# Designs tried in a protein design chat: VH-VL binders against Large ribosomal subunit protein uL10m (mRpL10). Part 14

Target 1, 224 residues: Large ribosomal subunit protein uL10m (mRpL10), of Drosophila melanogaster (Fruit fly) (q9vpl3)
Amino acid sequence: RGKINIQRPKAPHYERARVVAVTQPKYPELPKAKSCFKTRAERTQQQQENPYNEIIAREVRNWLDHSRLVAFFHLSSITADDIFRVRVQLHKQNLHLKSYGSKIIEQAVKNTRYEAIVPLFHSNHCIVFSPDPEKTAALLRIVRRVPQMVLLGGIVEETMLSRNQLVAYAQMPGLHAVQAQLVQTLSQAPGHLIQQLQAHQNSFVQVLDVHAKNQMNEETPKST

## First folded at step 10 (VH-VL)

Design gc94 (from gc35 with light chain N33Y)
Fold by OpenDDE, look of step 12:
Structure gc94 (fold): chain C 224 residues (1-224), chain A 119 residues (1-119), chain B 111 residues (1-111)
Amino acid sequence: as target 1 above (224 residues)
Amino acid sequence: QVELVQSGAEVKKPGESLKISCKGSGYSFTEYWIGWVRQAPGKGLEWMGIIDPSDSYTRYSPSFQGQVTISADKSISTAYLQWSSLKASDTAMYYCARQWDYSFPLDYWGQGTLVTVSS
Amino acid sequence: DIALTQPASVSGSPGQSITISCTGTSSDVGSFYYVSWYQQHPGKAPKLMIYDNSKRPSGVSNRFSGSKSGNTASLTISGLQAEDEADYYCSSYDSSSTWVVFGGGTKLTVL
């Protein structure tokens, strides 16, 4: 009785082999998990015009229309936890961090005054919205400590600013502070003006007095 | 005008400690960060690290982590770079430069401090 | 880690235009977003010449221009002058590693 070679089992009879071949569960090739490395940007590019995109686009437009401060950031590889932390920090300052696909942004700003921002959204990005332009300094202070966020530019009071302009804007004294300074300066001006006017008047009176005294001295007849 | 003025050249022996300074003027010192850059003789520029003088937040390049200490005194608008124990390999020109954040350029530079470490 | 590669040397005659390239090699698409260029004369501190790929600081000659396409940044110097002889460094921020990176530098010789 020939030793059953367990290492190289004899090929089953043709009929059995056929049955086994047909009954072998064809496990659907697990879709090769497309490496999750497609950037959010790449995933968004594949999203077909979905009615849902229109809704989101409207939302983006609403944010843009109602925000007096908008800042655009490139977002590098960042963990969800880190984003959440930043979001919380921003939220405490009434700053709203949002992320949208490039296509959605394009759709949202198409034929609007914001169309110029489209070139900023070539990669992963996030947007921070605020109703208060005075929060620019606070925003920049927070995001400077987030290495994964790169400032690209923004919109302040309906004006598009470069990243450098935003930094400069943040360094400016607030409008109220400037106004206060102006008021202070203006309030001090009348006092100075009055002093200067009085000084001139006093000087004039002094000159007149001297003249009067000189005239009186000339009229005193030398009583020889 | 924005200016960064660094301390003078240093000649030291291996094992000695050293602290060099960078004083900023002409701008709000706490609104910008200070970066340090090393340049070994005949070599290129190497970013060492950066400090936010407002609260002394500091970050180092991996190559310099633990090798140097960056600090700042905002009261006198001065940043510092220090070594606890110098090595011959620390011989280089050291520059401080103003930088808004990581992604902004080094827009103003100090004149450099030459550190020579020789036995 | 992002590496910035520059040619070791370039040369040109007075009045010519020369270009120095800076190529960033990074696995992260977000790296190498903004490139800066610095000029360094012998024995002097570096000077910022170009920032944000193509912007010139105040006081920098309009002969200097910067551009970026893909992973390559370029510094162009038009109307080359003797005073332009210096080392030039490109720099960028690596957002993944949180480092500022410099290129190896390019020595420009004016013939």
Scores: ipSAE 0.819, ipTM 0.906, lowest interface PAE 0.7, mean pLDDT 87
Fold by ESMFold2, fold request of step 12:
Structure gc94 (fold): chain C 224 residues (1-224), chain A 119 residues (1-119), chain B 111 residues (1-111)
Amino acid sequence: as target 1 above (224 residues)
Amino acid sequence: QVELVQSGAEVKKPGESLKISCKGSGYSFTEYWIGWVRQAPGKGLEWMGIIDPSDSYTRYSPSFQGQVTISADKSISTAYLQWSSLKASDTAMYYCARQWDYSFPLDYWGQGTLVTVSS
Amino acid sequence: DIALTQPASVSGSPGQSITISCTGTSSDVGSFYYVSWYQQHPGKAPKLMIYDNSKRPSGVSNRFSGSKSGNTASLTISGLQAEDEADYYCSSYDSSSTWVVFGGGTKLTVL
């Protein structure tokens, strides 16, 4: 059972006995008193942060809703200069490095399809968001050079991927590479094929223009 | 299919230079890093460092920083480990292995190059 | 600053299951996210047996399994066979010190 055994305390030395007798009843109370004070300070901090937490949580939800690529990393201690250089490199590729408190993330994904990501935020972390899933290879090429970042996994096109699956996805040929190969193949063909493609592209643009004009007319119909 | 083939065993004297090689085949050589691992006789494995052959990005463990040089020639799919001045304590088996990044496993290994440094 | 501690040796009889432990000394759990296990027969190069704590590469028998709990990773070999006699190393990446670490190795003897 929960028995506290005090049956054989050693005899106190004169100096030790005086110190122990004076401080023993106060020592257990001091940690509790400091803990209670920190609890009050923590409550005040929490109350002051609640409105900002919801605003920041909405930002996270917005990023999750509009990003077709999300990658999660553990982040060890790193200098401000080093992480700034990483953020700049990523930004050039339309990749957005963010860090949020675990409480903010939990609040942001509560009762959403993204709740599965919560376990990733029990440690120091950072997140990269992008609307461009084709930038996965560029992301991984940049961050693999950052020893303080450890890839944990990601979301691509609303599908959760393990870190190995994310690497495999990045190793696939990109859409731009496929399009470049197609153009190269067609430019080697007779000129009439090039004109047919150009005519179709112009016709497609014309259909989009008509669709946009129809959308404008529907937006402001005249009242009868 | 993935294969790493290392240069043959070497017997050297203290103070001599040495460059050993690791040739990769069966995969895109510049897509993965090459890591070097040391194993002293009768001892365990010790990670020495890596190179990304695509642009020669290199990183060394502290125990080997300034002691060896890691390099690569991507045109022939080959990585190198080099000493400018060998010591008797450099006697060991040296392996190259393929690695995606620091936290990923060493998934394919070369056969090893035994380096013996003795008077 | 992480050190990976393995027992120096373990032994088992054919058909038994054995477990080799790998315990990290770092308090930073981020330095011990993913553990790999390597098998090395005498005079041969190491071979990857388990990665990412519990995954097996293609061609590795399902008798080999891995797990990790807190600071301790485990390699379990079920249905022990004579050919399993080898040295086994765990490895992990220490992102706080920024380099790869190997355990000291465990010699498995099949009795």
Scores: ipSAE 0.754, ipTM 0.891, lowest interface PAE 1.0, mean pLDDT 78
Fold by OpenDDE, fold request of step 12:
Structure gc94 (fold): chain C 224 residues (1-224), chain A 119 residues (1-119), chain B 111 residues (1-111)
Amino acid sequence: as target 1 above (224 residues)
Amino acid sequence: QVELVQSGAEVKKPGESLKISCKGSGYSFTEYWIGWVRQAPGKGLEWMGIIDPSDSYTRYSPSFQGQVTISADKSISTAYLQWSSLKASDTAMYYCARQWDYSFPLDYWGQGTLVTVSS
Amino acid sequence: DIALTQPASVSGSPGQSITISCTGTSSDVGSFYYVSWYQQHPGKAPKLMIYDNSKRPSGVSNRFSGSKSGNTASLTISGLQAEDEADYYCSSYDSSSTWVVFGGGTKLTVL
C-alpha cells in the first residue's frame, strides 16, 4: 500500500481536476474594504455627510419641487417673536417660511436645476414656498412690511426671476404663462441676474472675511 | 407716464403749521409707497420717512420721528408731509418719491417743494 | 447704522471716463446689499440713474454703469459730456436700522 504522500498529493485525474477546477467555490473576492485606505479627504467628506443634513436637504428639494412660487430673502437681525408673527401671516395665505443653512442648501440643490440659487445663500436668508403662483402678490404685500426681510428674487413656474421681475409678475393681470414670458422678455437676460447675484455674494463673503479677520485680531492678546 | 406733482413753494414763520402735498399719477397709487426726502440749502439728501398709501402705514427716520407727520389720501392719490410747528432749521427743499418698499430705489421723484421758514 | 462715504468732488474732461465711489461702513452684512445712484442737476429733483448695484432704468444713457464689490459701490460715466455735470448720490437701505441712507454726494465737474 504506497505511502500516501500527504505533502504532495498526486495530481487528481484530469477529469477530476476539471471538476475540481469548475467546482472550486469562486469565493467572491471580498470587496477590498475600501474603508482602510480612505484618504483623509474622503473621510472628511464622509464625515460631512451628516445623515441629518441629508434628510434636511431632501426636505428642501421636496419644497422646491412642489412649489410653483419660491421667494428668496435676506434676513437681517430679527427677533424670534417677529419671525413668528411673519410666519403666521404667511401661513394664513398658504405660504411657508423656511430657513436653512447655506451648506444644506448647497447640498440640496447640487446637480439640480436649482443650483443657480446657491449664490443667494451666503448670508442670513429665508425662503418662502407656495404651491400657488397666484399668491405672489399676497406674499409681497406681507413681506414689504417686514423691514428685516429684503427680497432678493424668486422662482415662479420654474423660472428664475429677479426681485424686480417678481414685483412685475405680481402686478401683471392674466395667465401665469403669459406673465412669465412677459417678465422674461422685459427683464435683462437671466445671465445678468446671476451675475448680479454673484456679485452680491462675493461682496458678502468679503465682508464676512474682514469681520472674521477683525475678530481674530481682537482675540490676539497683546502679549505685554 | 408716472408722475409725482408736489404743491408750490411755501414761506412761513417759525411756529406756524404747514402741510405740503404730493400727488401721484400714471400708476396704481396704492401699489407703491411714497418716501419723503429733505435737502437743506447746499446740503445732501436726507431720507425722512415712507408711507404705504393703501393703509397709511408709516415709518420715519429717527431724526425725523416726532418732528413731522406723513399721511396719505388714497382716494385722491395724494401723500402729505406736515409740521405742527415750523422751525428755521426746517428751511429746505422737500421731495416726494415713489418707492416700492424700503429696499427698492426711489424711481420717480416729485419736482420738490421749497419751504422757507424765516422770522 | 450704515454710513455711505463718497468723494466730495470728481472732475473729468469731455470724452473721458470717470468713476465715483461709494463706500458703506456697517456692522450688518445685510446692509448695503443694494445700491442706487441718483443724479441731481442744480435746482432740479434727483433722478435715478442706477439701481440694484448695476441696473439701469429705461431712458438712462448707457454711458452710466454701476458696479459693486465688497463694501464699495462704483458709478462709472463713460464718454463724459457737459450735461453730466451734476451732483451724484449713492443710496442704500439699512435693513438693521430700517431706513434709507444717502451718501454725502459727489460734485462732478466737466472741464
Scores: ipSAE 0.870, ipTM 0.945, lowest interface PAE 0.6, mean pLDDT 87
Fold by ESMFold2, look of step 11:
Structure gc94 (fold): chain C 224 residues (1-224), chain A 119 residues (1-119), chain B 111 residues (1-111)
Amino acid sequence: as target 1 above (224 residues)
Amino acid sequence: QVELVQSGAEVKKPGESLKISCKGSGYSFTEYWIGWVRQAPGKGLEWMGIIDPSDSYTRYSPSFQGQVTISADKSISTAYLQWSSLKASDTAMYYCARQWDYSFPLDYWGQGTLVTVSS
Amino acid sequence: DIALTQPASVSGSPGQSITISCTGTSSDVGSFYYVSWYQQHPGKAPKLMIYDNSKRPSGVSNRFSGSKSGNTASLTISGLQAEDEADYYCSSYDSSSTWVVFGGGTKLTVL
């Protein structure tokens, strides 16, 4: 019909920007207006993404708080099919392969004893979480066969371990038996061993390994 | 004491087969991999591949895939490197070495097996 | 994608300190995380001298030290002795190409 169009499109900023930008012959004006509109939309989307980042950061904190085993890896290019197979193999052992953005990791570890791990996430990476520290050997056996994963280190029983310490931990016979034997030794040992544990909080597992070796030596029969 | 002891030197003609050995002792043989390294006369070190003796998981460098066979017999703590048909270019010193995984060092080495292939 | 480049030779007098370089060429920084150094005397098997960039195995003299900065690893030998004359190899794992890589080797001559 005439002045009152039957097709009465609204003249909102959004619809006008879409139509005019497609057909405009003059380059500078429409791109500017459309660009400003997209910039506002980008700001709104970024603001909406902040709640999801906080939720995911809390998820990472929960994993860290409930995992007695955490391992950090560099991850080179790998096919989606291959990484999925690795994730499935790990999951069968109660090992949970995850990857998060560095900003999320920074949020997750803020004001925690784990702030030192942030530099590990400046490159491509992945993390394995587990409530079961006895699964360290199983973890290492699986990832050793993944050429694209390089072990950087880990956390076991709230103690940060280097990759060599993590391997040594995995090779210890029966972790529960070692812990029980060490408790028995501490009830008889001089106070120097207790002082060493207190002084080296960040090397807790390494101190336990020293105590286990000392117990093996002391339990050996000696000449009278 | 961790030791890797290799079989003795070999002198062969082109086309002959050969199997050399590397016996590990002083550690749990199935907990570590065995890697093989070639060194041609007057040349540097070349990584050939590895085996996990626990289940014979094997991986080769592309330069050696199809050229040799790496195997192991865990019941006697021994790894092997084998050729079905030797070439003169196979003349080299061959070392076995212990390795935890790809990114860990070769921490203990065998004494080497010199293989000489000439007509 | 790592190629490990070492100088072909280096020399020094007894008592001096020398440094052998090992430079990686790669776009993947993760492929050059851990460098090992091996010493090989003529007719003998290589021996691990430095691992994880700077750590010494038991039985290796504290005259040997390692460091890494960027894509360059260094082996430093303090107080050179005649028995240090040998070939030295660096090594690293290239996780992007999925192979163990050795440098070409450096012949150390003690004058």
Scores: ipSAE 0.751, ipTM 0.888, lowest interface PAE 1.1, mean pLDDT 79

Design gc94 (from gc35 with light chain N33Y)
Fold by ESMFold2, look of step 12:
Structure gc94 (fold): chain C 224 residues (1-224), chain A 119 residues (1-119), chain B 111 residues (1-111)
Amino acid sequence: as target 1 above (224 residues)
Amino acid sequence: QVELVQSGAEVKKPGESLKISCKGSGYSFTEYWIGWVRQAPGKGLEWMGIIDPSDSYTRYSPSFQGQVTISADKSISTAYLQWSSLKASDTAMYYCARQWDYSFPLDYWGQGTLVTVSS
Amino acid sequence: DIALTQPASVSGSPGQSITISCTGTSSDVGSFYYVSWYQQHPGKAPKLMIYDNSKRPSGVSNRFSGSKSGNTASLTISGLQAEDEADYYCSSYDSSSTWVVFGGGTKLTVL
């Protein structure tokens, strides 16, 4: 609760620092961002075989718990140089671009208020975390120039927002108390807001179901 | 009220240049992008490209890359579509429409500009 | 890479419900996330009827609904009226190729 510096999440035991070091950005070195944006196969394999899955899941939980802004994107094939440049631009605004395997996300949010986000991560994706919800406008202006990133939605002040609601939020004048009150008002229509989030989730789940059926019938090429 | 108003119909000869306009009002012009859509007579809609009027960042469909120029003048809330040398095959209705970005719908449309290029 | 296939025409009688299909041909998961539908009367600009697969803009009749299942999106018009006679286009963003694509259009005739 309150302001969170998610650049420095709670450090796990040093015996497990390997996971933190792998996921931390190394600015300005371009090739180092490759570890953040792995292929779908690599993320799935890492999730299944990495003995430190619980450490990575704790990292995700810490980001979610300490971020007042979380944005979810589908990520199509993009060069390592391009995604690293996006990561650097975002980091300058205290916006932290991350990618995790779907099983790790599922493990991280199990039995939490955010369990409903799991279907968003069954394909190539990335997540942006920030303690600063006022940076939503900056986030959207940066990622609009990245055609391979498709906004799916987000969480602002612990409230799930559709992509259109997130855009509307970003267009407000930026007074924090006023913006928090508006987000609360959006959430006070739970039937309509829940239906919008569930419809977005269901559309994404439908895409994932097609992908799973293709893998069961015959192995298919993945974006590289 | 959000409105996109386009310049009037044009009748041209092959080889002539042309610049048509799309003026946006009723919203913050630089907070949204402008897309251009072509419709040949009796044919369907084709997305041509898009511009961010705040700094003129543009992106084109492959079918139109190098064929037209999309530009904007944010000081007068106006986007443009331009040909340096018209062809008879450029005869079509041209629409501008507002988009937040590539992946968002074209929510408000201009009335269209009919361009006729006689051979 | 993506193509959106619509039937060339569809017809119905007043009061019927009709459905117009829009099928994506890409096998890339996620390249067909959000479908929008546009209505165009002769001589008029297109009008957005459905966005994000199933959402209606304000001012659009609730007789219009959208859905998406697998790689096929559908526009359904219930209680068909003479004024619904128009061309209908689906559109989607292909994030793999990074372009907006329109379907070929469907002419709806009200008999």
Scores: ipSAE 0.685, ipTM 0.862, lowest interface PAE 1.4, mean pLDDT 78
Fold by ESMFold2, fold request of step 12:
Structure gc94 (fold): chain C 224 residues (1-224), chain A 119 residues (1-119), chain B 111 residues (1-111)
Amino acid sequence: as target 1 above (224 residues)
Amino acid sequence: QVELVQSGAEVKKPGESLKISCKGSGYSFTEYWIGWVRQAPGKGLEWMGIIDPSDSYTRYSPSFQGQVTISADKSISTAYLQWSSLKASDTAMYYCARQWDYSFPLDYWGQGTLVTVSS
Amino acid sequence: DIALTQPASVSGSPGQSITISCTGTSSDVGSFYYVSWYQQHPGKAPKLMIYDNSKRPSGVSNRFSGSKSGNTASLTISGLQAEDEADYYCSSYDSSSTWVVFGGGTKLTVL
């Protein structure tokens, strides 16, 4: 759908330094397999000699700003067919698999609370973005069958989570479901619902702890 | 809720073509893949291959590559297994089953289609 | 290129526990990583009993359990009942070759 293709490739701002024969946007090379990954030499050239790096960094910023779920993976050697299959399966769940150079990630997260993620991108890696944090469980289910993708951690609702925290988050109801449970509890008399919420409260408290910002979430005061 | 319904038993002669079907219901058909499993009389299960109905991506076991064709019509939630020229050794029970993709378990199975190929 | 080896048959008396093994070869990371188990009664379609080595689908008796250690997966049936008499197949995804492999099957006889 149009959301997954909202950001069409833009023409580079450094037109004087780029050889382009046509007026329409055109990529300098033919389409290639494994579009998420670049050779080391090509990555270095793009980061050092190509002002296109800031355009790509802005793209990463936009993904981070519009994604409620971001997951970081170390990527081992994988065939083009296998990574394509994984990308298709992820895309069916509105999960978008990307890869960017460490210099570009550094530019994208500079002056943000996410600067600590830069070392994760010094080796082969990939990133999964999604506007749907409730898709965390689906993401983990898909990648658990892909040993070449090793989860390092992620960002959910602008909160950085470790690998274990992200796995724990995936086992919980979505924030809207938790918010609906809170509203129902606040409007009802105390009773048997408190016992039912005790199991969810332990999980809910963990989710609230990882969402250290004020995110409009509230605990029931009588369960404290 | 989830159901896979296969076409009925077939009796064919060697050299004839055949296309059997598997219709999925009770779930979003294009969210899951459809795998095919062969079981010769008195023998074990053999995974033949799989299709993603959303884009018709297929993958075959090496034993069945080039031997059969797997296809799907997502508009009617149906997957197909097809032979261009049957052999007597194709006599078997054929199951379709749902998988999240080829690396996931076969969680729901069709009832099976018995194919008998005899002269 | 993973092959899954199961015993051809196992037997047990009602009320006993039995274990069916499934042994694979490993050629690289991810081969023989997640094992599923299927039960098949004569003339019927197989039924998923265990997935992801040890997880049980809804509706499957807790008498069925699975485990995996190294290259050997095991299906354990406790409190053996006559209805458990069936063929059992292990299955795994071979990530190096990217297709599904079934074991040869094990016929369980309840004495």
Scores: ipSAE 0.007, ipTM 0.502, lowest interface PAE 9.3, mean pLDDT 75
Fold by OpenDDE, fold request of step 12:
Structure gc94 (fold): chain C 224 residues (1-224), chain A 119 residues (1-119), chain B 111 residues (1-111)
Amino acid sequence: as target 1 above (224 residues)
Amino acid sequence: QVELVQSGAEVKKPGESLKISCKGSGYSFTEYWIGWVRQAPGKGLEWMGIIDPSDSYTRYSPSFQGQVTISADKSISTAYLQWSSLKASDTAMYYCARQWDYSFPLDYWGQGTLVTVSS
Amino acid sequence: DIALTQPASVSGSPGQSITISCTGTSSDVGSFYYVSWYQQHPGKAPKLMIYDNSKRPSGVSNRFSGSKSGNTASLTISGLQAEDEADYYCSSYDSSSTWVVFGGGTKLTVL
């Protein structure tokens, strides 16, 4: 019985090879890693299952209630890889990027203080959440360089801000710095007022002195 | 007050190199980006590209990719637009403008730099 | 790629209201989300007049107003004055291609 060459097995007969090829179980292609960002079509289909939508809506509400910084973005066509990179960058700053369907958002914010955000969700959108409002500058620094993310506005400390107001907020000095500036300004105000009051008094006295001198010169009769 | 001041008019020959400047003042130069816009004689506005002066991040429009170089020196609050080899077709007014990001408006503009390329 | 189309010219009499349209042709709704308007007098740099569809910068007259509906943005100038004679450009960001786009410009003539 010839030694079965286990290192170079003889190619099977053509017919056997054909049968093996046809009988090879076609394993379904591993579902392409579903991009964490569902297409608009996928989001619309999921809206029909009421219990699931309620669960997600509760999640959204929880994020909103526990976030001191919320930013809303329009999301253009972006690759899964690019989104992942952005997510990682944001996560390093304790910023959480999420995407929800418009209907879910509507359900989540219905009859709440957040209801005003509903008009922002007419297309593909994403939301960034953070418990720290001081991360606004960091957030904006990151997303500015993501062409597919267009800033729409946000919520900071329970206040709705336009995109321009968010930028302005991010550029403001910290609360302590602002307080320091305020104290400094207030401390200078009394000094300035005193100076102005004294300046007016001094000017008035000078004018009176000049007037008095002129009157004295007119009253001195030229003794011929 | 926010101001962008550009370098003076340039007259060059084809094949020559050129670098024009845009100096920003009245704001934190590194907090905003600088965009460049071309306007050929009698034509409309064309966005060329943008730079973040904080780290010199740049992006170009497809039409200008490889044709020009945008740079910045944040230490002197100045952005630059440069050509390695000018063409007659580069004759135009060039504007720098402040822009916070791609989707924000060009809110402050330089006075423009006229570049004339003639043989 | 987004293209912005403006009328080549618009005219009006002093005191009238005129509207300049800007139509975006894009498959991506996001590429025409925010529209800005610029005024340019001959030999001068452009000036921002309207941003974010309807917002006015500080120092811009309240005679200028912007609106957007669907794929069309509009600049309205009320109480037209002689000084309003200029070229007007709409602009938007193409988020899919990552560049700023300008319209072809509209020449406004005050009769």
Scores: ipSAE 0.861, ipTM 0.940, lowest interface PAE 0.6, mean pLDDT 88
Fold by OpenDDE, look of step 11:
Structure gc94 (fold): chain C 224 residues (1-224), chain A 119 residues (1-119), chain B 111 residues (1-111)
Amino acid sequence: as target 1 above (224 residues)
Amino acid sequence: QVELVQSGAEVKKPGESLKISCKGSGYSFTEYWIGWVRQAPGKGLEWMGIIDPSDSYTRYSPSFQGQVTISADKSISTAYLQWSSLKASDTAMYYCARQWDYSFPLDYWGQGTLVTVSS
Amino acid sequence: DIALTQPASVSGSPGQSITISCTGTSSDVGSFYYVSWYQQHPGKAPKLMIYDNSKRPSGVSNRFSGSKSGNTASLTISGLQAEDEADYYCSSYDSSSTWVVFGGGTKLTVL
């Protein structure tokens, strides 16, 4: 019985080769791992017919209401695997990465203090929630390594912050110390506090406005 | 005060290796990244890549991928840019700059290192 | 890949206001979301003048202002001074390609 040369198997007879070629299971191309994040179009289509939109909206509201740290990100094209990795890393820090459709967000935040975030969701975005504002530094450390995630801003302790303010916040020693300082500063100069608060709000609004304007301009087809 | 100080001008021949340095001071060196920017004579700015000194995480622009190596020594708050084999086309001013992440601006710049490669 | 287009040159007289435009071409909203402006004098390192479209770093004159609308960012210099003569570069992060992009630069001449 001739030693089956496993290293250089003789090419099968032409007829056998044809049969093997025809019988080779055409494995359907594994659906390109659709990024767990459905395209905007897919999300919009699903949202119109989904009786669960209210449930999801309620969930979003719940996250917003119970989170002391909320961060908003633009999300560029990213693989499902990469998103998963990021999610795992965030989860280890009790940070929760979520993505919702624009309609759901609109429904969730309608007539609430969060209504200002609606313009952020016209493009691909994700949100990170945390009950612990002290996790801001950890959050930023993780997301810095995700080049597809662009920090847009966030909410910390019910205060809207620009991305720079978030970075600054993360660099501050202990939330309690900063809060104490803030309280001291607020107590000493109510006028300055209002200005700073207004500045933060204005900065955030500006970021949002820029986002909204960018979205509007993309929708205007250059009528050539 | 935040300051980035780069190594002095270099004159090299084609085929030679080179390593230039950028030392940061006035801030926590590991909290910010260091980007490198090339400017050929009379030309514009070109982003080369970036490094996180905390763990030496690096990313390159496609044009510079494999052409240069970016490294850092956090113990001495220094970032490096190196070539294994210089080309005449590498003649340029090279800047290091502080950058918090990819999407943040280059907020502080080194004075630049002029690299001249001539046969 | 995002490309940033600037005029090659702009000129103005002392005291005038000039505007330098930066136009980004990207299909990704995340690209060209934040624009920075850098000033570079001859033989000197670039200096950050504007970041996040309209914010000024500490120490930058209030004569410099930035704005962004759609795919166009603008740097406005009011009360033009001789010292403003320099090259100006816009920059943005391309989140799709995952690298920083610079415009071609604009030479500002003060007449």
Scores: ipSAE 0.853, ipTM 0.935, lowest interface PAE 0.6, mean pLDDT 87

